# VH-VL binders against q8is19r433to663, part 42

Target 1, 231 residues: q8is19r433to663
Amino acid sequence: GSNIIAQQITIIDNEMLMAIPPSQFLHKSFSKESKSPQFHDMVSKFNEWARWTSSEILSKEKLVERVVTLSFFIDLAKSCVELGNYNAANAIVGGLNHSSISRLKLTWERLSTKVTQDYDRLLSLFDLSMNYKNYRDEIKSTKAKIIPYLGLFPKDLIAIEEGNDNFTNNNLINTEKFRLLYQTIKKIQSYQQPLFTFKTSEPIKQYLKNISNGLSEEKDFHSISHKLEPR
Below, E stands for the ipSAE of ESMFold2; O stands for the ipSAE of OpenDDE; V2 stands for 0.75 times the mean of E and O plus 0.25 times the DockQ between their complexes.

## First folded at step 21 (VH-VL; framework fv_cixutumumab)

Design k72 (at its last fold request DockQ between E and O 0.87; V2 from the best seeds 0.82)
Fold by OpenDDE, fold request of step 24:
Structure k72 (fold): chain C 231 residues (1-231), chain A 118 residues (1-118), chain B 108 residues (1-108)
Amino acid sequence: as target 1 above (231 residues)
Amino acid sequence: EVQLVQSGAEVKKPGSSVKVSCKASGYKFSHYAISWVRQAPGQGLEWMGGINPIFGTANYAQKFQGRVTITADKSTSTAYMELSSLRSEDTAVYYCARDYRYFYMDVWGKGTTVTVSS
Amino acid sequence: SSELTQDPAVSVALGQTVRITCQGDSLESYYATWYQQKPGQAPILVIYGENNRPSGIPDRFSGSSSGNTASLTITGAQAEDEADYYCNSRDSRGNHVVFGGGTKLTVL
């Protein structure tokens, strides 16, 4: 079921998150792969989750199977959120929102009401409006262990770095800028905690770590989609 | 301080239903599940079900499927457990607990005594 | 299987060490949690994960696991440790939560 998969995905994501040194968030190091290899590993995995989602759905030639698969990934995203793994959840949502998937009207129309509602909630949570306001509000002030959406940290840090001068008009150190940077990094570090919940399933974990094997290339997604449901 | 405040004791007739409330405070309500656990006199702990408030996803123990309904109101940070078709065997203390992803319950309510008698 | 089993009762002398063991297939996939319950009170979380103590829990409480078993160990039992202890985990499928039958610990 989706729960077991969500759990192992969360283990993988959390291991990757914990492996990122805080220094990779400093001085815009995340902008260069050579200076932030662990950060980029996690970004790559994020993209892989999204690609996996789209590829799996597109691999189902039969409509019924495609609907089941679509439902599975919606449920998987929900499960990830309920485990506090917003990163994987958003990746899956990204895969679901890919144009090659969103155009599959016959498939989407066959979803149950419950699944559709779950999807709508996911969309609301990860809505891009006002710079991910809903998501930001959701994770605000939480003391619970979560895996945040990694993609917002570079944006936030760049905003601080570029939106503030290092020195004030009086040639003094802009302490406020560095306070903001510090607070952001500290927040990231607070998320870097181990999971004391479910144990590793080595077979499933290894499968998920190598999930790119056998997946379709993104460049082929639209072609496949049109073959499945022509217009 | 994290707290779970439950509704008061209930005395019910067989065949009726009871709805127990659990008001949570001191934490992000949507980031923890609320589990319901009951304990009959002299018996052990029994998990009934739980709810993830963020999406309202409820899970039930097989024993109580169809007879228990668990809901949550995010606006009031309150969870509810409704048990229908009450029997004498349902006489127990009912606890709500803050459940981190259904892996551990770190905060418990004081319990609600439900007595089912003719 | 979604069942967790534990001995119904154990005893320990003051200052001695006692181990309460929980067994179940689900423990191969999930960490056991342990709860202490005294008469007329709600349960209290004592150990979660394999060996994590919440704030306020004495360090004489520890957790361990092996295969399909998990154990709660009290090193240097105190009189106040007399209580019922319950193990808990998700079931093997990860869909439900299950409790052991409880162990009554008597401190002699």
Scores: ipSAE 0.916, ipTM 0.951, lowest interface PAE 0.5, mean pLDDT 96
Fold by ESMFold2, look of step 21:
Structure k72 (fold): chain C 231 residues (1-231), chain A 118 residues (1-118), chain B 108 residues (1-108)
Amino acid sequence: as target 1 above (231 residues)
Amino acid sequence: EVQLVQSGAEVKKPGSSVKVSCKASGYKFSHYAISWVRQAPGQGLEWMGGINPIFGTANYAQKFQGRVTITADKSTSTAYMELSSLRSEDTAVYYCARDYRYFYMDVWGKGTTVTVSS
Amino acid sequence: SSELTQDPAVSVALGQTVRITCQGDSLESYYATWYQQKPGQAPILVIYGENNRPSGIPDRFSGSSSGNTASLTITGAQAEDEADYYCNSRDSRGNHVVFGGGTKLTVL
């Protein structure tokens, strides 16, 4: 079920998170793949989780199967959040919210009330309003292990770099800027902890590591979506 | 300091119900499940179910499905367990525990004794 | 019977090493967790994951696993280690929490 898959996704995401050295967040290194290969591996997998979600739903020609698949991915995102994996959960929500998926009215209207409410809560959690306020509030001040949404750290680091001068108007070192950079990097490092909960299922892990093979490309999503449910 | 404070002991008649509260403090309530575990006199530990507060998702042991209701109130950081149709074999100490996503219970309440007497 | 099986009782001489075992198919997929319970008290967590100790648990407590068996080992057993010990994990479907029947440890 969705719980077992979420556990293996979390193993995969945590392995990638653990592999990112702090240097890949310094000097905007994350802007170039050659300077930040481990960071980009995790970003690429985030995009694969999203594409996988959309492609699987669009691959179901029969409405009944498509509804089951849509419900599965909502439950999967929910399970990821409940495991503390906000990175994969946000990716899956992105795939569900893709315009080619959200337009599938026949499919969405057949969801149970419970599943629909779960999806609405997931959308609210990852809403970008006020710099992801809901998400940031949810993960703030916790000692529980989480896998954070990776994409916010480059945004935060760029904002600090570009919003603060290196020197004050008195030509002294701007220590507040460097304190903010240090605190952000230490926060990233604080998430780089092992899991102590469940064991690898090698068959499932290999399937998930290779999910992009054979999936429809995003450029084809619109055409497939309209064939499934003409407007 | 993480703490779970349970409601006080209860004496109940057969056929009635009991609702035990568990107030959590000292941690981010939404980031851990609350599990309910009971122990009859001289017996072992028995998991009844739990709740993950972030979505309000309850999870029930099959034995108790249909008799137990577990809820959580995030605004007060409080979980509740209600057991209905009480019988004498429901006499037990009922514990709440902070459960790390249903993998391990690292903080336990002191227990609530429920006695079901004729 | 329980999906997690423990021997009901084990004895150890003071200062000696003892192993308490827990068996179940789900232990291939999930770590066992170990709790200590003394009479009239709530259980306390002693081992989680394969071999992690919470703060305050002496280093004489350790855990291990092989296949469908998990073990709690107490090296140099002390009088205060006399208690009931429960293992805990997921059931065979992976959906629900289950406890073993418990092992009463007597320190001689």
Scores: ipSAE 0.696, ipTM 0.859, lowest interface PAE 1.6, mean pLDDT 91
ESMFold2 (binder alone), look of step 21: mean pLDDT 92; pTM 0.947
OpenDDE, look of step 21: ipSAE 0.886; ipTM 0.937
ESMFold2, look of step 22: ipSAE 0.689; ipTM 0.860
ESMFold2 (binder alone), look of step 22: mean pLDDT 92; pTM 0.949
OpenDDE, look of step 22: ipSAE 0.889; ipTM 0.939
ESMFold2, fold request of step 24: ipSAE 0.660, 0.674, 0.692; ipTM 0.850, 0.851, 0.859
ESMFold2 (binder alone), fold request of step 24: mean pLDDT 93, 93, 93; pTM 0.950, 0.949, 0.950
OpenDDE, fold request of step 24: ipSAE 0.915, 0.913; ipTM 0.951, 0.949

Design k73 (at its last look DockQ between E and O 0.77; V2 from the best seeds 0.77)
Fold by OpenDDE, look of step 21:
Formats: sequence, structure tokens, C-alpha cells
Structure k73 (fold): chain C 231 residues (1-231), chain A 118 residues (1-118), chain B 108 residues (1-108)
Amino acid sequence: as target 1 above (231 residues)
Amino acid sequence: EVQLVQSGAEVKKPGSSVKVSCKASGYKFSHYAISWVRQAPGQGLEWMGGINPIFGTANYAQKFQGRVTITADKSTSTAYMELSSLRSEDTAVYYCARDYRYFFMDVWGKGTTVTVSS
Amino acid sequence: SSELTQDPAVSVALGQTVRITCQGDSLRSYYATWYQQKPGQAPILVIYGENNRPSGIPDRFSGSSSGNTASLTITGAQAEDEADYYCNSRDSRGNHVVFGGGTKLTVL
């Protein structure tokens, strides 16, 4: 049952998203934690989702259990996407695509064809090529509530900031630059809407909020992976 | 305008299959699920199943598991519901509906009448 | 399997308030969604979530919930409100949809 988990993950992520003041996207404030604590909270949670994914898979010493867990997280990522939570989905995919996980050939080979196909679709969706073109196309012009992959917003904003001068050659304010910045921030704000769909499961939510308590550290991932499947 | 256009009425023999189509327009097809709901004459609404077009993930009501197949074509923004081994009890109006993440169905097709008779 | 139960029929005098209630275990985990259906027509979404109305739905329609119950309230019933009303929800996994048996509302 990945759906119930995906729902609560989405609740958590959306709360964090909504908590980010637009001002934290101004003047590259997101580049400094002290100036953008809420933004960084969500980034931390993103990393936590990824680490959680890898850690859980690596915690399974038995191959069969590991395969089940791997399948679960693929399904979870899929469920997140289907709920419009691209942020968590990409985090999970990141965890799945971690070198310590991707090297587990015995585990991956035992996945069902369907699950493998789903994973391939996830990889395609979050492909880095052409600056996340597939992802960007997928979320383009959406009217549905989504939680976007936040990692792109700083990149986009920096691109605008650094790619455009504040003033034109005629010493006029570059209104186009600021329009682009404004539009980007407005887009972010448009995503900051409440969820109407899921009730909070407090036990699950709290578990997920504190998911880091039992996770392995990333520095240990490869060592663990090699122990599980020596090569 | 968001709308769902369903295929026309069907008259089928018992034991045959019916495939109803639902063409969606006015919104991004992959961001909403399509649910299929039927209603027999004088009866209530009955959920048959649904599909998330983005991955093609279909879910079926237990009652129809193995007898219904729901598919979606993103290229044409069309969902399909195929019901096999038709019985007289399957005579009903079949609706497709835009399902917001399986939370609520905010747009409905006009329904497709399927009549199963000898 | 999860089920939702509704009274088969209720009546309300014109201009009065009526409450249609839906009960089921799934309502503990999910909000009820309410649909209005008139003869020969497709259902229309009237309430979703805690108390959300789609555009075009009069504000006399409201939703509430408590425990394993959800209610649709029509405050100041109008003649055009005479219809069948269905509640639905999701199962524990959130993938399956369940409808109530429907409530026929008569406006007197």
C-alpha cells in the first residue's frame, strides 16, 4: 500500500511548500539558509526522502525483502506523481538511482516487468536532459494542484538573474528581467495551495516527519551495498 | 471548456463484450484520472474502476475485477472501458468522469447506454 | 469491502433545511464527496472535501463531517433541489471509490 504513504508524504510536502514565503525566492535568498529557512527545510526533507529510499532498501539483508522494498519505493514514486507530488517523486527516484542502489543487480533483476517499466517511466519523466524537459513539459499549463520539484526554481531564478542585466544599454530598467522573475515567483505561488483531498493520518504523518531517526547515513551506503551484493 | 465525450449507445448480446470510449478535452489529460461509473435502471451509482493516464495505472472495483479493462491513450486523450462476458444485469448507463486524484469527480460524460439482451 | 450508507429518501419543505447523512468507516480516513443527480442526467458534483463547493453550486449547499459520518446540508431548500444525492469516498488505500446507495430528496 504505497498510496496511503504517498498521500501523507504529499501532505507533509505541501505544508512545507506553503510555508515558504515568496520573499525567499527574491535576491537569491534561497542561496543562504539564514535567509530562506523554510525553503531549506523543504530541501532537507527532499534529501531525507531520497536517503530514506536508499536506506530502507539497503536495510534489507534478504534479497526477497530487498526486491519487495525496491518495488515499494518505485510504486511510491509513481503514486506521488499520480498525486501531483513531483517533488517527493523525484526525491524517491534520486534515492533509487543512487549508485549504491543502482549497483544492486541481483535486486533489480528480480523486479517484475511492470515495475521495471514504471521505473523507466519515472526515469524518463525526471530525466535531466535538456534541463528537465520531460518534467517541465509534464507540468506545463497544469490546472491541477501539484507540488513541483523545487530544485528547478533556484536554477531558473539564477538563470534569469545572471542572464539579464538590471539595466539596458540605454540605462533603463530592464523590465523584461524583472517580469521574468516576477512570473517565476508567481508560478511558485500558484503551487502554494492547500490540499483538499487527503485527511491527515497523524500516526503516519508523524512517522514520516521523523523518518530520519532510523536511517543509515549516505557515507555508509556503498559499504552496505557491497556487503549485500559483493562485486 | 472541460468536457468528456462518450461513445454512442450499445446493444449487445449476452456473453459479448462492449468497449466504451471517453474523449477528454479542455484540460491536461495526464493530470487527472478517469473513473468509470455505471447506473442500472432505477439503481444507484456504481464505481467500476479508474485509470491514471500518466502511467496507465488502472484500478478496478472488486466486483468487476477480471471482467473489466480500463485503458487510456494520452495521444488522443481518450479513455476506454471494456466490459466482457456481458449479462443482462450489465444493462446500464455507463459514465466516465474526470477524477481528481480519485478524490472527486468534477466533470462527467453524458453517459453511454449499454443494453444487454437476447 | 467498504460501504457507505444513506437513507433512501428524505423530504423537506420548501425553504427549510435538510441534512442528508452518509455513514461508513472510510469516512474516517477520507472526506465524503457529494453528487446531485436529476432524472435523465449525469451526476453533478456539489460538495467535496471539508466543505468545498464547485463553481456554480449555490451556497445553500454545505458539507460537514464527524467521525465516520458525513452530511450534506441544504439550507433553504429550493424546488430545483429535488434530486438524488449520492455520497462517495475512497477505501483505505485511496484507489477504490465507493458510493452510497443514494438519497432521494423530495421538496414539498
Scores: ipSAE 0.873, ipTM 0.931, lowest interface PAE 0.6, mean pLDDT 95
Fold by ESMFold2, look of step 21:
Structure k73 (fold): chain C 231 residues (1-231), chain A 118 residues (1-118), chain B 108 residues (1-108)
Amino acid sequence: as target 1 above (231 residues)
Amino acid sequence: EVQLVQSGAEVKKPGSSVKVSCKASGYKFSHYAISWVRQAPGQGLEWMGGINPIFGTANYAQKFQGRVTITADKSTSTAYMELSSLRSEDTAVYYCARDYRYFFMDVWGKGTTVTVSS
Amino acid sequence: SSELTQDPAVSVALGQTVRITCQGDSLRSYYATWYQQKPGQAPILVIYGENNRPSGIPDRFSGSSSGNTASLTITGAQAEDEADYYCNSRDSRGNHVVFGGGTKLTVL
């Protein structure tokens, strides 16, 4: 079921999150894979969750199976949010929102009202408008363990680096810039906590770790999508 | 300070319904589930169900499926539990609790005594 | 019948160590949580996860698990530890919350 899969995805994502040393966020190190290998491992897995979502839906030639699969991934993203795993949830929503998936009119029309409403709430949560306002409001000032959307931190860190000089008009160190950088890195570190809720299922975890083997590439999605629903 | 404040004691006739409220404060309501647990006199704890407010998703124990309705109002940070078709064995203390994603309940309300008698 | 099984009663001499056990197949996949309840009061959380204590719970309380069994250990039991203790976890399918039947701890 989607809850059990979400739990194992969360174990995998948290392992990667905890493995990232803070140095990989310093000096724009995240821009170079050689300087930020653990950061890039997690980004790569994010993209893998998204591609997995799209590829599985597109692999279902029968409409009934495709509707079941679409509904499963909506429930999976919802379960990830309910576990505090916003990173995987956003990846899955990205896969669902891919143009090759969103165009599948026959498939989307067959969803229950409940599943459709859940998807609308997921889209609203991860809407990029106003600098991810809905997402940022949702996670602000929480004591609950979360796995944040990792891709937002490079955006924030670059904005701080480029929006502030290192020195003031009097050639003194610009302490406000370094305070902003420090606060962001400390926030990232605050998410690097162990899980304390559920245990690893090794068979499921192994499957999820190897999920990209044999998946269709994004460049092929449009062609597959048009074969499934030509109109 | 995290608090859960429950509505007051109720006396009900068999066949009627009861609706208990649970107002939460001191934390972000959407980040935790609210669980409902009852305890009949001299008996153990019994989970009835709960709700995760972020999607409004209710989760019901099989024993109560069809008799219990659990809802939440995010604007007032209040959860509700309604139990229908009451009978004498529903006489119990009904607790709400802040539930960490259905794994553990770290803050409990004081309980609401519901007495069902003819 | 409960999917989590606890002994109904356990006694311990003042200052001695006691273990309260909880058994169920779901404990292979989920941690047990432990609550203390005194008469006329709401339960309070004493152990969650494998062995996490909330703020205000004394160090004498600890948790452990092996296979399908979880244990709450009270080292150096005190008079105020006399209470009912409940374990809780997920059911066999992992969808719903379940409680054990409870254990009455008597401190002699």
Scores: ipSAE 0.658, ipTM 0.848, lowest interface PAE 1.7, mean pLDDT 91
ESMFold2 (binder alone), look of step 21: mean pLDDT 92; pTM 0.949

Design k74 (at its last look DockQ between E and O 0.83; V2 from the best seeds 0.77)
Fold by OpenDDE, look of step 21:
Structure k74 (fold): chain C 231 residues (1-231), chain A 118 residues (1-118), chain B 108 residues (1-108)
Amino acid sequence: as target 1 above (231 residues)
Amino acid sequence: EVQLVQSGAEVKKPGSSVKVSCKASGYKFSHYAISWVRQAPGQGLEWMGGINPFFGTANYAQKFQGRVTITADKSTSTAYMELSSLRSEDTAVYYCARDYRYFYMDVWGKGTTVTVSS
Amino acid sequence: SSELTQDPAVSVALGQTVRITCQGDSLRSYYATWYQQKPGQAPILVIYGENNRPSGIPDRFSGSSSGNTASLTITGAQAEDEADYYCNSRDSRGNHVVFGGGTKLTVL
């Protein structure tokens, strides 16, 4: 079931999150892979989750199987959110929202009302509007352990770095800028906590760690999609 | 302070329904599940079901499937448990608990006594 | 079935160590959670995960697991520790929560 998979995904993501040194968020280090390898590892994994989602759905030639698979990944994203893994959830939603997947009208039309509603909630949660307002509001002031969407941290940090001068007009250190940077990094660090909730399933974990094996390439997604459901 | 406040004691006739409320405060309601656990006199704890308020997804124990309905109102941070077709065996203290993703229940209501009698 | 089993009753002398064990197949995949319940009161979380204690729980309470078993250990039992103790976990599919039958601990 999706719950078991979501749990192990969460374990993997959390391990990656915990492995990122705070220093990789300093001085825009995240902009260069050589300076932020752990950060980029997690980004790569995010992309893998998304690609995995699309690839798996597209691998199902039969409509019924495709519908089941689509439903599974919607449920998986839901489960990730319920586990506080917004990073993986957003990755999965990204895969689901890929143009090669969204165009599969026959597949989407066969989803149950409940699953469709869940997907709509996921889309709403990860809506890009107003700079991910819904997501930001949802995770705001949480005391629960979460795995945040990692992609926003570079954006936020860059906004602080570029939106503020290092020095004030009177040639004093802009303490506010550095306070903002500090607060952002501290927030990241606050998310870097161990999970105490799930036991590792080594077989599943290893499978998921190597999920890129056998996946279709993104460049082929549209072609495959068109073959599955021609216009 | 995190707390769960439950509705008051209920006395019901067999065949009727009871709806117990659980108002949560002191934390972000959508980030924790609410579980319902009952305890008959002199008996152990029995999980009835739970709900994730964000999606409104409820899970039920098989024993109560079709007879229990768990809902959550995010606007009021209140969870509800409705049990229908009440029997004498349903006489119990019903607890709501803040359930951390169905891993552990760290905050409990004081319980609601439901008595089913003719 | 994802049932959890506990001994219905155990006793311990004051100041001694007692172990309450929970057994079930689900414990292979999930950690046990332990609750303490005194008469007329709601349960209180005492141990979760492998060996995590919530704030306010004395350090004499500890958790352990092995295979399909989980144990709550009270090292240096106090009179106030007399209570019912319940383990719970998820089922093998992770969809449901299940409780053990409870263990009544008597402190002698």
Scores: ipSAE 0.858, ipTM 0.921, lowest interface PAE 0.7, mean pLDDT 95
Fold by ESMFold2, look of step 21:
Structure k74 (fold): chain C 231 residues (1-231), chain A 118 residues (1-118), chain B 108 residues (1-108)
Amino acid sequence: as target 1 above (231 residues)
Amino acid sequence: EVQLVQSGAEVKKPGSSVKVSCKASGYKFSHYAISWVRQAPGQGLEWMGGINPFFGTANYAQKFQGRVTITADKSTSTAYMELSSLRSEDTAVYYCARDYRYFYMDVWGKGTTVTVSS
Amino acid sequence: SSELTQDPAVSVALGQTVRITCQGDSLRSYYATWYQQKPGQAPILVIYGENNRPSGIPDRFSGSSSGNTASLTITGAQAEDEADYYCNSRDSRGNHVVFGGGTKLTVL
C-alpha cells in the first residue's frame, strides 16, 4: 500500500540527504553539478519522483484505473507528509500539478471527497505564496526528524548572498550576512539525522531506485494526456 | 518542556459514554500523533487508536471500531477520546501519549482512571 | 494484524544480565519499541529503533533484533530495574499499533 511505499521512498531520500557534505552549499556550489554531486543526486531523484507520478497516471488508458492511480499518488504524498518527508511529498504534488495531469477533468471529477480534501491540503502546504509561508510555518520549531524540501535552500542561500553586502557602509565585515548563511547551513545539517522507525524492504527499494527505467519522457506527456482526454 | 495533561478521573454507569481530554504543550502538535492506550487493573497495555493532527485522520484498533471516537483541536493542541456503550470491562486507566508517527511513544500523560459501575 | 509475544515473567540475579524477548512477524519490517512500567506509573520509553536510548535511560539497557525477534537486554541488573516491560510495534499490515503482553522482571 501507499504507507509501505512512502516508507521506502523516505529511506532513499534520507540516504541522499545524509550524503550531502556542507561544502556543497557554500559559494553557490549547488549551481554547478560538478561542485555539488550529492546535492544534485537528490535533486535528480526529486525530479524522478515527480516524473514517476505523472507517467504512471498517464499510463492508465482506462478511466477507472487512472482514477485509482491518481488517488494512490495523493495518498502517497499524504503518507510522505505524515512521515515528515516533505521533499518527496512536494515532488509527488509537483507531478500531480503537471499541466498534462491537472487537465484530466474526467479523472479528477471521480475522486472521493476525502481524497480531494487531502489533495487541497497538500496544495495549500506547498503553495509558493508569501515565500512558501505555509510550508515554512509547518516545519519551523520542531525537533521531529524531517526531510525538508531541498530545492528551497538554494533559493534562500542565493537571496542571502545577493541581498546583503559583504561589508557595511563603514567598510566593516557584515557579520549579519555571514550569520544568516551559517544559520541556514546549520539548519540543513540539523535535518541530516538517521531514521529509527522502519526497515528496508530491499525489493521495493531497488524498484524505487531504478524507477526511471521505462517511464515516459516528459516531452511526451502532453500528447499522451490529449489522447486520454481530448478536451 | 513537552507535557501531556489529561482530564480527571471519571465514574460512569454502564451504557453511558466518557470523553477524556489530553492537552499537549511544548512541541509542534501537527508533527506527532496522539495515541490512546488503556490498561485494565492487573492487565497489559492495549492500544485503542490515535490521530494524526495535520490531516485530522483517526486510526482505530479493530476491537474499538465503532465505540471509540478520537478527535483533535489544533487551535488548542488538545486531543479527545470518547468511548461509548461503557461496560464494567472498560474500567481502566486511559493514557494519552505523544506518538512519533505511530512508531514509538516518547511522552505519556499521567493517565485518567475511568470506573464503570452502578 | 499479528500478535507480539513476550514471556510473562523473567527473573535475574542482582548484577547479572537478562534478556527479555518479543516475537512477531511484523518485526521483520518494523523495529520493536520497549517501555518500562513500574506499579502505579505511566510507562516510560527505554529503547526505540534498533538500539536507541532516550535521554536519562542508563546504558545498561540495550536493544537488538534478528528476523522476527527483538530483545531488550539489561546488563548489571539493579533493584530499580524490577518492573513490567512491554514491547510494541506495528501490526502485520503496518497500519495499527500493537503491544506485547508484557514481561514482569523480578530482580532477586
Scores: ipSAE 0.650, ipTM 0.845, lowest interface PAE 1.9, mean pLDDT 91
ESMFold2 (binder alone), look of step 21: mean pLDDT 93; pTM 0.953

